# VH-VL binders against Large ribosomal subunit protein bL25 (rplY), part 40

Target 1, 192 residues: Large ribosomal subunit protein bL25 (rplY), of Marinomonas sp. (a6w1c8)
Amino acid sequence: MSLSINAVARTQEGKGASRRLRNEGLVPAVIYGGETAPVSISFKDNELLKAVGTPGFLTGLVEVTVEGKTEQVLVKALQRHPSTGAVMHMDLQRAQADKAITTRVPLSFINAAQSEGVSKQGGRLTVESKLAEVRCLPANLPEVLTVDVIKGQLDQIFHLSDVILPEGVELVSLLKGEDHDQPIARIGKSKR
Below, E stands for the ipSAE of ESMFold2; O stands for the ipSAE of OpenDDE; V2 stands for 0.75 times the mean of E and O plus 0.25 times the DockQ between their complexes.

## First folded at step 21 (VH-VL; framework fv_barzolvolimab)

Design M6 (from K4 with heavy chain Y108F; at its last look DockQ between E and O 0.80; V2 from the best seeds 0.00; counts 0 for: pae O 2.1 > 2)
Fold by OpenDDE, look of step 21:
Structure M6 (fold): chain C 192 residues (1-192), chain A 125 residues (1-125), chain B 107 residues (1-107)
Amino acid sequence: as target 1 above (192 residues)
Amino acid sequence: QVQLVQSGAEVKKPGASVKLSCKASGYTFTKYYMHWVRQAPGKGLEWIARINPNSGKTYYNEKFKGRATLTADKSTSTAYMQLSSLRSEDTAVYFCARDTWTYEPSGFPEYFDYWGQGTTVTVSS
Amino acid sequence: DIVMTQSPSSLSASVGDRVTITCKASQDISNYVAWYQQKPGKAPKALIYAASSLQSGVPDRFTGSGSGTDFTLTISSLQPEDFADYFCQQSYETPYTFGGGTKVEIK
């Protein structure tokens, strides 16, 4: 189940045009990728705000409808106002069924409380990374990646390689080599 | 200030070996990957390999596997690259370059923020 | 291996001109792109990382943009010291690969 949002095509481009749109309660964006030319679009700011607040919008496939045509896209870039945090612009990449995509997916750590490090040794799980970038076909894109820390001991460090990977999904970091494994969580005692 | 200083120019015969050095200073040597990249005359850049100076773990471009060997000396903060079975096409300027990657969660894609001045290796009969 | 197709291979420009260099990746590489400047007899110098982040000490006339497969380096107003070679590089997967380079020459 992909999220859906409506957009309107726009012909005017440039910084001035974008400012005007924002003043009108619209957020400029661009859809690109594939064999089709890039399309400049705009979202209603209130609708976009709601969408951005919806889990999966920024990390999963989204259906964007423009003038009756629906496309699957990924949010690849989000520019926010430096003070207000309002979305100022979005870059959307078209997803093609036969083309691998790259996107950040949330990490979920399970069984921390039951782990020996926490339950018996008095440690707690500290998450150092909440997201991981994956490469996969759109059809294989997971909503979340799971890290089971049930066997975790005190002072144990979990790495990207400890992530349970679904079929067809690769961690981008590990595409650089096995020596490029990064820590994502730790079981440790609270620092005084 | 971060500095990478490489050894001097080398002239070798085909079939010979060469060992280049890259001395690092101005930062914690063991904290960053060190890469080797070469550039043939009038050509682009080609990635050869990288080493983790702390662990000694290496990763090689398949093209150079078996011929290139990376090592690092922690005590002198020096990275080495040995290239064996030299051929004419190995004639190039060889660079060491520091990777921005660390085991710390940065969230930024890696790149080469500091480079050595390069070492010219000429292979000729 | 990921191929980085860089264009143009060379261009002539004048001081004050806007210059744009493009790199196209053979596959989606997110924002794992860096840009380097290289002058004759010198090592490459980092300009842009993560596709659009400016390296410390680099003038803001240099801008990087793009994500996925298409990336651009733009010099808003070319300065005399900007005549050099420029290279894109992907760090998405090993082996790391570079574009073929662009020589920016004086018109």
Scores: ipSAE 0.270, ipTM 0.762, lowest interface PAE 2.1, mean pLDDT 92
Fold by ESMFold2, look of step 21:
Structure M6 (fold): chain C 192 residues (1-192), chain A 125 residues (1-125), chain B 107 residues (1-107)
Amino acid sequence: as target 1 above (192 residues)
Amino acid sequence: QVQLVQSGAEVKKPGASVKLSCKASGYTFTKYYMHWVRQAPGKGLEWIARINPNSGKTYYNEKFKGRATLTADKSTSTAYMQLSSLRSEDTAVYFCARDTWTYEPSGFPEYFDYWGQGTTVTVSS
Amino acid sequence: DIVMTQSPSSLSASVGDRVTITCKASQDISNYVAWYQQKPGKAPKALIYAASSLQSGVPDRFTGSGSGTDFTLTISSLQPEDFADYFCQQSYETPYTFGGGTKVEIK
């Protein structure tokens, strides 16, 4: 709701058209999903650069305005130039209020310094996963999920089941069963 | 080189049990989950259950819970499925399949990369 | 349970034809889709995983696409060895479920 960006509709598509758009300072994108046909759009590269740098743009709901009409979307895929990091293409999925969505949400690990494993046992928190994939209705999409490691001990491994989940939010890996409870962080001995 | 070799065809009467085997070779048996999937004549595929061959822990499709029992023998690299209280709708080809699942974050969905040749189970009077 | 609706159930094609098979999931399953080929009396064989990634040893005439609810398997130029049954599978949520299958027959 808070995040928005303007886009321009485009009629010509394909590999050659996308190259010409990028040469003109435009970034091609597609909005798809829901009951409405896919819409090809482009963003001004400078406006998209600012938007991508805004917290929540890549992981939350975004309002995209095309010729005065707005849609709620999620950034579903993003292609970057390997050397410069410039965005070359984006896929956007329409969010429907009554349909669950699947997307990745940042993990925030808190209280590691106060844990016995770090403060008393010479440990250091190593984060192995910075994102977790969730299923929820659009209105329930959190900006971040927390993992409280205050009770952590040396050599302890934290798993997806340790994530604090808001109402209406599920971890996709755990929809496959409790044996898919992958590690996300550990407290290991400090080297130096 | 990865190979899953299943036991031979079975003919059973209603109410009986059957125990099928799946012998793995060409890879570390305990590293990958083993699944069982069946295909009734002229029908689609149906997922039954999986087992972690290292720990022996299992997970069952609710439709088969209480009738299917998965076990694994690490020393022979063999997975087993027993299906009890057989009925005519259990007539099918039963496959074992290796899962690509890993505990390390990989960033891609799991799938079945190798399948056994199948074992036909016929349940008839 | 997630329902995978696969279409068509059968098709007739000639060598060299482009063949397209679709699967629709009953909910958003991201890219948790694999495609398998099965010949009569044979074990299934993986073709595509993660909706669009080609399994090792599979010819590149096979391509997969889609995300969310709509998925497609395409064979760009059908070969004699490609006449078989094809099915999609979701691995998003247990029980894992399969599409009803597509029989690709010689015309």
Scores: ipSAE 0.692, ipTM 0.863, lowest interface PAE 1.2, mean pLDDT 89
ESMFold2 (binder alone), look of step 21: mean pLDDT 92; pTM 0.941

